# Ledger of designs, part 42: VHH binders against p49116

Target 1, 238 residues: p49116
Amino acid sequence: EGPLLSDTHVTFKLTMPSPMPEYLNVHYICESASRLLFLSMHWARSIPAFQALGQDCNTSLVRACWNELFTLGLAQCAQVMSLSTILAAIVNHLQNSIQEDKLSGDRIKQVMEHIWKLQEFCNSMAKLDIDGYEYAYLKAIVLFSPDHPGLTSTSQIEKFQEKAQMELQDYVQKTYSEDTYRLARILVRLPALRLMSSNITEELFFTGLIGNVSIDSIIPYILKMETAEYNGQITGAS
Below, E stands for the ipSAE of ESMFold2; O stands for the ipSAE of OpenDDE; V2 stands for 0.75 times the mean of E and O plus 0.25 times the DockQ between their complexes.

## First folded at step 1 (VHH)

Design zD7 (framework vhh_ozoralizumab_d1)
Fold by ESMFold2-Fast, scan of step 1:
Structure zD7 (fold): chain B 238 residues (1-238), chain A 120 residues (1-120)
Amino acid sequence: as target 1 above (238 residues)
Amino acid sequence: EVQLVESGGGLVQPGGSLRLSCAASGFTFRSYGMYWVRQAPGKGLEWVSEIKQSGSETKYPDSVKGRFTISRDNAKNTLYLQMNSLRPEDTAVYYCAKEPYDLLGSFQHRGQGTLVTVSS
């Protein structure tokens, strides 16, 4: 009955680790990305509609869409993260790896194509000047995607996605009343998220994880963390 | 300017122990991760241990795991490497190195080194 998202769901504040080092390293990138991932999971868990789907469905949804949520988070937090600097450092590393024959040419090509798709997505969002409310609803549309294989409660998920779409439309029409095409321009950007490989995202941003664990394996643990534990991960404070 | 000064190397018999120290200056030591790396004559750099800023998180390759222990004293700006059960293949110049390193794992800031020779 109430709105899908409250004003609290619009707030999405990434706290970066220690000041960006002069020369980037995999540990700084991984710590930054981990904080964004934890913030994204905490954001999703805070939505009453998400909780109402039940634990098994919640876990399956996030496992299916974490890369899309993460990529939207990268776009939203690009300036806070100095994402362009991080991506430039990764590109430089890959170019040096070509010169030293340390990585296969096919692998380098896959990773470079992924970086180009990521840069294009972030640039398109920046050009559209997407605001905090729009990002919150885009994340909700992505989160409540009924079309992932193996999902239960697909009718309820579709209902929540439609509610997110309707609330986004209402917001855009009221806030940007003179721009009749804005909603369409925003929504046509979303399919690009499905072109992003979660395996390549994991390699680029999470290679510093201890024990070589997959994001898929840690998602259930992140979703079950208590609020204090989430706050500690998001801020690095505890 | 970053300054790292290693000490504690020497000649030791196989099975012996050594404790290396690294005195750091020119940066806020407590704010950076630290590494020990080594280089045998004519060989490349090999990572041998890593420690996070607080000292609570450490990493080792299998070649030294269980034999070497990295530690730090942030109040004294000093990094340590306790080496036990030393083997002839541990013979190398040992360097302490400061974070950051590039994405290839190459260390950008390291000291002059201290020679460890494990020989009969």
Scores: ipSAE 0.006, ipTM 0.124, lowest interface PAE 9.6, mean pLDDT 82

Design zD8 (framework vhh_ozoralizumab_d1)
Fold by ESMFold2-Fast, scan of step 1:
Structure zD8 (fold): chain B 238 residues (1-238), chain A 119 residues (1-119)
Amino acid sequence: as target 1 above (238 residues)
Amino acid sequence: EVQLVESGGGLVQPGGSLRLSCAASGFTFRSYGMYWVRQAPGKGLEWVSEIKQSGSETKYPDSVKGRFTISRDNAKNTLYLQMNSLRPEDTAVYYCVKDFWGEYSLDSRGQGTLVTVSS
């Protein structure tokens, strides 16, 4: 009953740390990425259907899909993050590491393939001019994925995913009525998200994270945060 | 997560020797270049030595070249710094650091080990 997402779930605004340094560094990139991750998890928490699944299921879903949600967030917030500049800096640096043999050939290949896949994904989304409603429903489709190993409430999760797909279809057909193939073009982009390694994403964007914490270890903590504490983490305000 | 634990520092007379060790965990040690960096009292960080993944390539600044030798044991996840002909100006806290983006990232820095060269 009722729509899966409300207008409040379409709003997704990232506030970047200021000022941007003259030369990009791991701390600035980590703070920016952390803000995006926190925003993405707060977005998921705000969905009534997600809340209805219960804490254990919520934790399992986010642990399974945080990289996909984060990558969609990177694409959606690419301009405000200056993501192309960040990726170009990483690529230039990786090129020097190849020349100086600082990484094994296999590791260099894996990291370079990951960066190229991320760049291609974000570029494809930009070319399609994906709007805020489309991003919200794509994130919902990713979040309510019933096919992750170890999930126990798969039938309910699948129903929410189907509802997300149906509402996306209704929106696209109404808003882009002249573009018969738009929905298909959008949906065929999603499988690429599952091919991106969460370990490589973590290394590229979260190595600057203070203390001995992994994304996997902080997810349950973030999902339990009070709204005021959560907002403080996103904005850096107390 | 990345853990680096330095040891082997101490008080030594000028002309003496020390061997520093760094025990690494939380990452695939053999796949990363490693650095030694130092910080003298009231001074900034100074790069001391660099070693590639295999251990075959090393690099030093002129200030320590010929006196210091960096090495690694990938089977034991351990980095070493052999320091010979020590001088009072070598007095510093020494840190081992994992390569990240071709730089020594302070985010993965351990607690360090103090080396004091004094008579």
Scores: ipSAE 0.014, ipTM 0.243, lowest interface PAE 8.0, mean pLDDT 83

Design zD9 (framework vhh_ozoralizumab_d1)
Fold by OpenDDE, second read of step 2:
Parts: structure tokens; sequence; C-alpha cells
Structure zD9 (fold): chain B 238 residues (1-238), chain A 120 residues (1-120)
């Protein structure tokens, strides 16, 4: 078998909505987030190993790790997205809710901590100067995690994860031979992803867009969309 | 109120052509990308075509690429779909669709649709 990832899987180009408004409204934030989500899901779909697992297993994997993939995507696309500005806007919107007494003190704290975690994670990744190949392999490692409950073909998933890890190791050794501990330094960032709540992420980035529909419920439809569809303005299932 | 009214459907033979129209009202037509979607009997909604606000960019799925052409007249608030080389598998109700406030809603802004039947 060939490598898990090819050079085609390294490309991860997010196109932002245009024009960017002076004031980042909820719609703009949600649309931007949606585009990233779609890009992330379709990236996964483009991996032959992912396809080989079958539709049911694919769906289950994505449902289990979409928040982690999305967060890695935020880190990778932070500059293009002006993530700091987006997060600031989200905080401002939350402040309005706070003033209206719509949130409990505990909930406010939880949400603010989540935003902090997101920002810190993205900053840490930027500090490490993670390149496109490393992001691709990290996403693959996250995607092919066998430790999620309810998965089928766990042995095969584990093999794919190992393959991703090995390829990352080889890449880092080849590209960053002078930095002996780079691999370890990169991998130790992954646990931070598991500390982040998918529910809070969904609330922050998708509430204004999805309404009562969960990301979990729409994942199968996203995975069935053609590439041209998610580059557009509307999500739909065929 | 958003209104979309599709027209131009009918019965055609395989290899034939049809041109669909959609009259839009109740929203700023020129400010939105527009879509054609279709629903075949017993199947879900299928995306057929997209055109950006300015009309400068269009997108198609592989199933209709090279055969269908979407266009718009913003001055007339009208969307068009030129369908050439029609096939039996193109048989469906065709809908004009506009984006709403919720991107994950399955193109909720649709008209009544127009039936296209491709049969010998």
Amino acid sequence: as target 1 above (238 residues)
Amino acid sequence: EVQLVESGGGLVQPGGSLRLSCAASGFTFRSYGMYWVRQAPGKGLEWVSEIKQSGSETKYPDSVKGRFTISRDNAKNTLYLQMNSLRPEDTAVYYCAAPDEYLFSTWDYRGQGTLVTVSS
C-alpha cells in the first residue's frame, strides 16, 4: 500500500466570505465557520484510507472528531480568518447576552474559558510554526482515532493512525533534522483538543446558522456534498 | 415575503433542450447567489447549479456539467437554467432556490417547482 497522505492532502485553502464586513455579525462568523467545517470534512473524504472504511464508519469517525478537526482548522487558517477578530466579535456578542441576563454566571465562565482555550491553542500552534504537512498528518492522526466509542473496524482505524504517525515522523526527521524533539513537541499539543467541548464550539460558531440542528446530524450530508457545493453559499444533501 | 416562481418545464425527448426561468421577488435578488436544485421521484434534493451575485461565477456538479448553463438577469430579478442534451435521469421537479439566514437549511427558499420529464 502507498502512503496514507499525498501532496494533494497537504493543500488546505479556506476561502472567506467576501466582502468582509466592518462589523462581524453572527451570520458572517457562522458562514466562515461553516466553510471551514465543510473544508475539513471534505479533506477527510479525499483520503483513500478514509473512503476504504465505508460510509457508516466514516460518518462515525467524523462525528467523533469533528470538533478536533475544526479546531485544527482554526489554528491552520487563523491568519486568513482573522481568528482573533472573530473571537473578539464573539465575545462582544456574548456580552450582549450577558447584559440581557440570558446566561448564568457558570455558563459565562465556561464559555469564556473555552474561548481562551481556543485562542491559546491556536497561539501555541503558531508559535511552533506548524507547516502544512504537519497539519495534514495531525489531522489524520485525530481523524483515525480508534478510541472513540461505537466505532467499527477499530483495528483498521488504528493501522491508519499508526501510518499517519509514521509518515509524520519521517517527514519531521527529513525536514527538521536539526530539531530532534520537534515531533514530540508537536504531538503533545493534541491532548488540548480533547479538553474542548464540541457543544460550546457549536454554540459559539454555529448557533446563528444552524438553529436547532446539530452538527452531528448534518455531518452525513456534508460528507455527501460535492466539492462545488461547499464552495458555494448553501449546504444541501443530494 | 420571499417568492420564487419557476417555469419552463415540460416533456422532452432524450437529447432535447429546455430553458427554465425563475422569477424572484420579496428580497434583494442581486445580493444573493442563486441555485437550481432538483428532486427526482423517490430521491432527495440534488444540487444542480450555482451562480454568484454578479453572475461572473457558476458551478455545476459532474452530473450536469457541460450540459446545463445557469444565468441571471439582475435587472429583471430572473434566474435561468438552460438544459441541453437532456437524459432520462434528468427527470425531476426543478426548483429555484435562494439562500436564507440558515446555511444548513436545505434551501428552504424554493418555489413550487417546475416538472421536467425526459422520455422517449
Scores: ipSAE 0.000, ipTM 0.234, lowest interface PAE 12.9, mean pLDDT 87
Fold by ESMFold2-Fast, scan of step 1:
Structure zD9 (fold): chain B 238 residues (1-238), chain A 120 residues (1-120)
Amino acid sequence: as target 1 above (238 residues)
Amino acid sequence: EVQLVESGGGLVQPGGSLRLSCAASGFTFRSYGMYWVRQAPGKGLEWVSEIKQSGSETKYPDSVKGRFTISRDNAKNTLYLQMNSLRPEDTAVYYCAAPDEYLFSTWDYRGQGTLVTVSS
């Protein structure tokens, strides 16, 4: 009956590890990314509608959309992360590696193309000056996607996605009343998230901290930790 | 929280000696081979010395061989570089480094560095 998201869901504050080293390293990149991933999962599990779907559905949804949530988080937190500096360092590392045999060179090019897509996405979001409310609703639209293979409760998920879309529309029309086409410009950016490879995101941002374990494998573990701890009414009242 | 903190740099006359230290934390130091690298003003990074995990194997380029000695104390998570018979061309910022595998090659993890100036 109330809104899908409360003011507590608009707050998305990434706490970075110790000051960025002068020379970036894989541990700093992976630790920063891991913090963003945990923040994103904590954000999702704090939503009452998400909790209402139950543990099995929650795990399936996050497994299907973690890359989209993570990428939105990278765009939202690009300044606090100094993401452009991180991506430049990764590109420099890959360029120095390109003299490997032809197979390695082709794979490096594939990863660089992914980085360019990521840069384009983040730049488009920055150009639109997406605010915290807009990011919260975009993440909710992505989270409550009923169209992933293997999902159950798809009609309920679709209703939550539609609620997110309606609340985003109401917010944008009220807050940016002079910009008639803003909502359309924002929404047409979302399909690009599904074109980005979750495997390449995992290699770029999680290799140093996960080792041989995939993101897919850790998701149920993270969600099970403290999933019952959040209560939106109590947290909002604090 | 992975940290490498170099210390021991300073101003020294040609022929003098300095001992650099690198305090490592936030990772299993004893499991990593370690390097010292340096960057002289207006030049790229130059490998200075290498030591294996146990400390039993060390390597040096000809430019410092016989003058520099790398060592480690795994109980204290500390890497050392003893520099003797210093020359003006040894003037550089010195970094301790650990190799790390990333994507398709080794990417060095480095600290903030310590400045060594050799001047008459």
Scores: ipSAE 0.064, ipTM 0.447, lowest interface PAE 4.6, mean pLDDT 84

## First folded at step 3 (VHH)

Design a1 (framework vhh_brivekimig_d4; at its last look DockQ between E and O 0.01; V2 from the best seeds 0.00; counts 0 for: pae E 13.2 > 2, placed apart)
Fold by ESMFold2, look of step 3:
Structure a1 (fold): chain B 238 residues (1-238), chain A 121 residues (1-121)
Amino acid sequence: as target 1 above (238 residues)
Amino acid sequence: EVQLVESGGGVVQPGGSLRLSCAASGFTFSSYAMSWVRQAPGKGPEWVSSISRSGGSTLYADSVKGRFTISRDNSKNTLYLQMNSLRPEDTALYYCVKGGYLPWRDEFDISSQGTLVTVSS
């Protein structure tokens, strides 16, 4: 009954650390990424359908899809983040690691291929000019994926995903009525998200924040935070 | 002034081998990663391989991996490329470049004449 998402779920405003440093460093990259992660988790937690599934199911869903949500967030916020500049700085750092003999060539190649895939995905989304409503529904489709191992309530999760798909279809049909193929073009971008490695995302964006832990291990804590704590993490006020 | 001088190119039959050399001067060779780049006639430059300053880490383009071996001798300020199982597609002007470049980049700081490798029957 009622729509899966409301207008409050369309707004997705990322605020960057200010001012941008003259040179990009690990602290700036990790702070920027942390704000996006917490904004994404706050978004997911605010959805009534997500709240209705219960805490254990919520944790399992987010553990399974956080990297896909984060990647959609990177694409949505790529311009405000200056993501191309951040990735170029990381690439320069990895080239210096080759020079200083501090990292294996195989690992460097693996990380560079991931960066290329991420850039390609973000560019493809920008080319399609995906709007905020479309991003919100794409994130919902990714969040309510019933095919992850170990989920309970998979029939209800599937129904929420179908509802997100139907609402996206209705939105696109009404808003882009002259573009018959827009929905298909949008949906064929989603499989690329499964190619993104959460381990490499952690290395690229979260090296200075986590140290000895993974994002997967802190998901239960993030989901239990009070709203004021989220706002501090999203704005960097803590 | 940085100087890089390539040698060892020539004409070889498919399946043959060549060893390229690059003599470096005008900088502290052992402090820098080095790369090989090639340019086929009428085509843009293509990254081939990179090696770390000590030689402990190497990278190769997929088109040459398993057939080419990059190496260096820091005591002689010399970079090498051993090319085995050569194919007609390897025909190009080969350059050495100061610095470590990455597999999908096509912008290079080429400051040398290169050495020509021709693979033909």
Scores: ipSAE 0.000, ipTM 0.251, lowest interface PAE 13.2, mean pLDDT 83
Fold by OpenDDE, look of step 3:
Structure a1 (fold): chain B 238 residues (1-238), chain A 121 residues (1-121)
Amino acid sequence: as target 1 above (238 residues)
Amino acid sequence: EVQLVESGGGVVQPGGSLRLSCAASGFTFSSYAMSWVRQAPGKGPEWVSSISRSGGSTLYADSVKGRFTISRDNSKNTLYLQMNSLRPEDTALYYCVKGGYLPWRDEFDISSQGTLVTVSS
């Protein structure tokens, strides 16, 4: 069997809505986040091993790990997205909600902590200067996680995860031979992803979906969407 | 010119069923995802359902999930909406819209007359 990932899977280019508004409204944030989500899902779909698991398993797998994939995407695309600005805007919107007494004190704390976690994670990844290959493999490791409940084909998923880990190891040893502990430093960042609530992430970045369609519900739709259709919608060609 | 003509609306009792149709012309129907949108009296437009170009992917609003089924026949340039277990809150003018669902979509290009669905006892 060939490698899990190819050079084509290393490319991860997010196109932001244009122009950027002076005031980052909920619409802009939601669109930006949605584009990242779609990009992440379609990236997963482009992996032959992922395709080999079948639609039902694929859907379950993505439902389980979309928040982690999304968060890695945020870290990877932080500069292009101006993530700090987006997060600041989200905080501002949250403040408005506070003023309207829409949130409890405990909820506010939870949301603010989540934002802090996101920021810290992204900052930590930036400090490590994670490259495109490393991000690709980290995403693969997160994607092919066998420890989520309700998954089928767990043995195969585990095999793919191991393959991702091995390829990452080989890459790091080859590319960063002078840094003996780089692999370990990179992998120890992954547990931070599990500390983040998918519900809060959904609320922060996908407010427009709340009450209408959940991320959980849209995942099957995204995975079955044709790439050309998505690209057409983003570019306004359709 | 893009033309969308909805039909199949009517008056039905709660728990009843209706099937809506949309005849499309003026564009390559099979090249576009399609959606249903509804507008209740005194409310803004609400997204109901979307279907991919090939029909292989469907999506529903939470309010209609499990009750409504979207489908299409590309050979006939027709979009369908099977509505089961209808409720009074489903009362609305239903529109066929060119284009699929986008999470950030808050505006719909409604250019058709729509078909009226009234659910009342």
Scores: ipSAE 0.208, ipTM 0.642, lowest interface PAE 2.5, mean pLDDT 89
ESMFold2 (binder alone), look of step 3: mean pLDDT 83; pTM 0.834

Design a10 (framework vhh_brivekimig_d4; at its last look DockQ between E and O 0.61; V2 from the best seeds 0.00; counts 0 for: pae E 8.1 > 2)
Fold by OpenDDE, look of step 3:
Structure a10 (fold): chain B 238 residues (1-238), chain A 121 residues (1-121)
Amino acid sequence: as target 1 above (238 residues)
Amino acid sequence: EVQLVESGGGVVQPGGSLRLSCAASGFTFSSYAMSWVRQAPGKGPEWVSSISGSGGSTLYADSVKGRFTISRDNSKNTLYLQMNSLRPEDTALYYCVKGGYLPWRDEFDYSSQGTLVTVSS
């Protein structure tokens, strides 16, 4: 069997909506986030090992880890997205909600803490100067997590995760031979992803779906989209 | 030119069923996802359902899940919406839309006439 990832899986280019508005609105934020989400899911779908697990297992995996994948995507695309600006805009919108008494004090605290966690995580990844290969392997490790409840083919998933880890190790050893502990520094960032609430992430970035559909519900839809259809949606071409 | 013509609307009692159709022309039908959108009197447009180009994937608004079924026949360039267990709140003008559901899409092109569904006792 060949490697889990190829060079084609390293490319992760997010195209932002254009032009960027002077004032970031909910629509822009939601569109940007959706594009990242779609990109992340399509990336997963492009992995042969992922395809080999079958549709049901694939869907379950993505449902379990979409928030983690999305967050890694945020970190990876933070500059292109102007993530700091987006987060600031989200905070501003949240403040407006506070003024309108739409949120409880506890909820406000939770949301603000979540935003903080996102910022810190992305900042930490930036400080580590994670490259495209490393991100690809980290995403694979997150994707092929066997410890989520309700998964089928857990042995196979574990095998893929191990393969991702081994390939990452080999890459880091080869590319960063002078930094003996780089692999460990990178891997210890992963637990932070599971501290983040998928519900809050959904609320912050996908407000347009709230009340109509959930990310969980649209995942099967996204995964079944044809590549041409996906590209059309991303580019706005129809 | 893209043309979409809706049909199948009418008056039905609560609990009744209707099947809407949309005849599409002016584009490669099977290459595009399609959607249904509705607009009730005095309300804004509401997304109802979407289906992928191949028909292999469907998506529904929570308000219609379990009651409505979207389908398509690519050989006939036709989109369908089977509506069961209809409720008064389903009363609306229903539009066929070229394109799949997008989370940020809240505006739709209403170039078509739509088909009126009225649910009343």
Scores: ipSAE 0.014, ipTM 0.341, lowest interface PAE 8.0, mean pLDDT 87
Fold by ESMFold2, look of step 3:
Structure a10 (fold): chain B 238 residues (1-238), chain A 121 residues (1-121)
Amino acid sequence: as target 1 above (238 residues)
Amino acid sequence: EVQLVESGGGVVQPGGSLRLSCAASGFTFSSYAMSWVRQAPGKGPEWVSSISGSGGSTLYADSVKGRFTISRDNSKNTLYLQMNSLRPEDTALYYCVKGGYLPWRDEFDYSSQGTLVTVSS
């Protein structure tokens, strides 16, 4: 059958809450992150190969990889989000908490390490000047990962991942023909995504969800949303 | 304009049951997820349950799983919460909201009074 992704899957436009507040606050950060999450879920759901796997398989895939997709989204949208400013504000808050002895030193060190790893990942992607096509294929490779423990239909998932890899290779070869190592440099960034903690991502970006429901538990609900509801969540429209 | 009107609250004994209703108007009800949120005395708001626009997907807070059932009738523009095996800690003012689990983005009808559920021996 045809290509895994079409040109419509390359478009990934994050709309930020407006206006940006003079001082960043938890509500602005959570709203911005929520829009990116829903944009990422909408993107995954729009892929015909994803739709073909069926609801149970789709839910299992996204529960396994949502943090990796979100992290790729952060890297892709880092400029639009002013991500470096957001992370700096979080770091300053955490450093004040250490000074005032309000939080466990071990937890704060763990969170700071995660922030550093996230910044390093986003910087490495920016240095490579990853384009929208490359991001779309990287997200597809991450989405169609057959090695997660609870999956069914793993042979079909593996075929889709191989197709994403082939289409990425073809794109890079044709578009960046003079850069012999570009594909290899891009692909070696993917293992860093598995090191990102979904628990800490929730703490950093989804503080309204901490203590009630984890994002992986709401994935079935998010994936079944109607199109109008998705669009409202992506743009924050009333 | 969006209007949400809760009803069906009351006083029940522990272990009892109650069914809440929420009448919706001013929007295409079937196109939006709906949620129940509760606020116990002296506490902040707590998300309880959500249901997709079609009714095909439901989600529950751990504190109510297996005891509460969210449902909707799109032909009547009505959201329901069946509450079984009620406990004193379920005592709260219950609100329905338009939208999913992310309540910072949901429409709260601040003019709505909610419906009070009191569980007491």
Scores: ipSAE 0.013, ipTM 0.373, lowest interface PAE 8.1, mean pLDDT 82
ESMFold2 (binder alone), look of step 3: mean pLDDT 80; pTM 0.812

Design a11 (framework vhh_brivekimig_d4; at its last look DockQ between E and O 0.33; V2 from the best seeds 0.00; counts 0 for: pae E 7.3 > 2)
Fold by OpenDDE, look of step 3:
Structure a11 (fold): chain B 238 residues (1-238), chain A 121 residues (1-121)
Amino acid sequence: as target 1 above (238 residues)
Amino acid sequence: EVQLVESGGGVVQPGGSLRLSCAASGFTFSSYAMSWVRQAPGKGPEWVSSISGSGGSTLYADSVKGRFTISRDNSKNTLYLQMNSLRPEDTALYYCAKGGYLPWRDEFDISSQGTLVTVSS
């Protein structure tokens, strides 16, 4: 079989809402996050191996790893998104919630720690100067994780993950031949993704979802959505 | 010109059922996702459900999940909403809208007259 990823899978361009408001409101944050989420899922769809797993397996897989994919996307698109500014805005909104006594002290602590973890992760990735190929392969490794409960075709998923790892290794050896430990430094960042709560991520970035729809419930919908339809919404084209 | 005409509304008791229809014209129906939106008295529009162009994907608001079913017949350019186990809080004008659900969408283009659903004992 051919490679798991091609050059077409390396491109990961997020288009931000325009114009940027003077004050980053919940709507702007939600839209930005949603666009990233859609982009991440549509990226997954573009991988032939992903399609080969079938619709049910695909859905289960994405449900299991969407937070990790999303977080990697945040790291990759941190500059374009002005992630630090978004996070600061979220903190400000959280402060308002505190003033209104909407959250318990423990919950506030959890949310703040989550924001800290997100920021630290993104900073760590920036320090490593992860390139587009490495991000693509890291996303693939995260996507094709066989260790989630309830998955079917785990053997095949594992094979795809191994393939992603091997291709990443080859790429790093070829591109960064003088840095013998780069692969290890990159891969050791992945466990940090598992420390992050999907629920808190959803609350922080997707509070403005209409109809109180969860990310879990919307994933099948996104995965079946036509790319052209999404692109049309992004560009304002009807 | 895009035209959407809703029908099927009426008065029903709690626990009852209704089936709404939306006749679409003026665009290639099968190429677009469609949505149902409702507006209760004194409230803003609320998204209810969406269906992809092919009909292969559906999505529901939590408030109607398990009770409502969205479907479409592309050969007839018609959108449907089967509403079961109706509750008083489901009372609203129901509108058909061109376009699917987006997480950041807080407004739908409602240009039709809608159909009134009243759930009352």
Scores: ipSAE 0.273, ipTM 0.666, lowest interface PAE 1.6, mean pLDDT 90
Fold by ESMFold2, look of step 3:
Structure a11 (fold): chain B 238 residues (1-238), chain A 121 residues (1-121)
Amino acid sequence: as target 1 above (238 residues)
Amino acid sequence: EVQLVESGGGVVQPGGSLRLSCAASGFTFSSYAMSWVRQAPGKGPEWVSSISGSGGSTLYADSVKGRFTISRDNSKNTLYLQMNSLRPEDTALYYCAKGGYLPWRDEFDISSQGTLVTVSS
């Protein structure tokens, strides 16, 4: 019944905190990341197919895939965010943490490898010049993944994922008719998302002035938030 | 001018209970999320709990879940923290703060005196 996504789901505009600091800092990074998280959750919640799955299924689905959605958002908004500069600032912060003996050398190596994988993913997406429609369908494919443990309604989720795949294929064939291998090149990027650790993403982007938080534990509250409060969190007006 | 005045702290044995209060003035209390933040001696601030402006949504740090209960009375412009099963690690100066529903995002302006909670044998 109808297309999975409409033009309103293609729009994905991240508004950066203002004013832009001369030197990036933890406050700017956490605010930017929070806006992207809320924009991503708002995007997912607005999809009619997602709404049809029910509250408990929605919560389970987002808990399973929020990091993949967030990572696609980082890639899509990498230029607007100056993501390479943000990641360099995070690397400097982590080097200070090893000097203070807060993290083991093995943990720092693990986190640095994660940063490298993230940079590589974002660079590969930029090299392919992935457009807004392609990002929207990739996010839908990731969101409606039936193979995560603990999900209910997996047959319906699988049907929605197949619909997202079909609509992506149709879009690519219509829009990039001279590039017969574009769909394959896009889809081979997806396995890298499953290698991204939500634990490390929280450490990189969601540490704040007063401590770390678990995004997994607050997903139910984010999904239940009223629209007015949601819009305030996306723009920082609360 | 925004003013927040904490009270209800004291000295208590491990396993004991205290109820903190925060009297708010200088702003429309019911329009803002409110938070409790604590600072142990020699440490930085630690977020404890938050509550929405209506009181319909609450959030707790993992270290206090099941032991602490945040509440508010919008008719009295007062925020509360019921602290049960207190432990020595709960010893801190406790502040209330305007905002902070998303503690990794908010910068807490701690300009009040706070109320001291000491948990010791």
Scores: ipSAE 0.014, ipTM 0.377, lowest interface PAE 7.3, mean pLDDT 83
ESMFold2 (binder alone), look of step 3: mean pLDDT 81; pTM 0.818

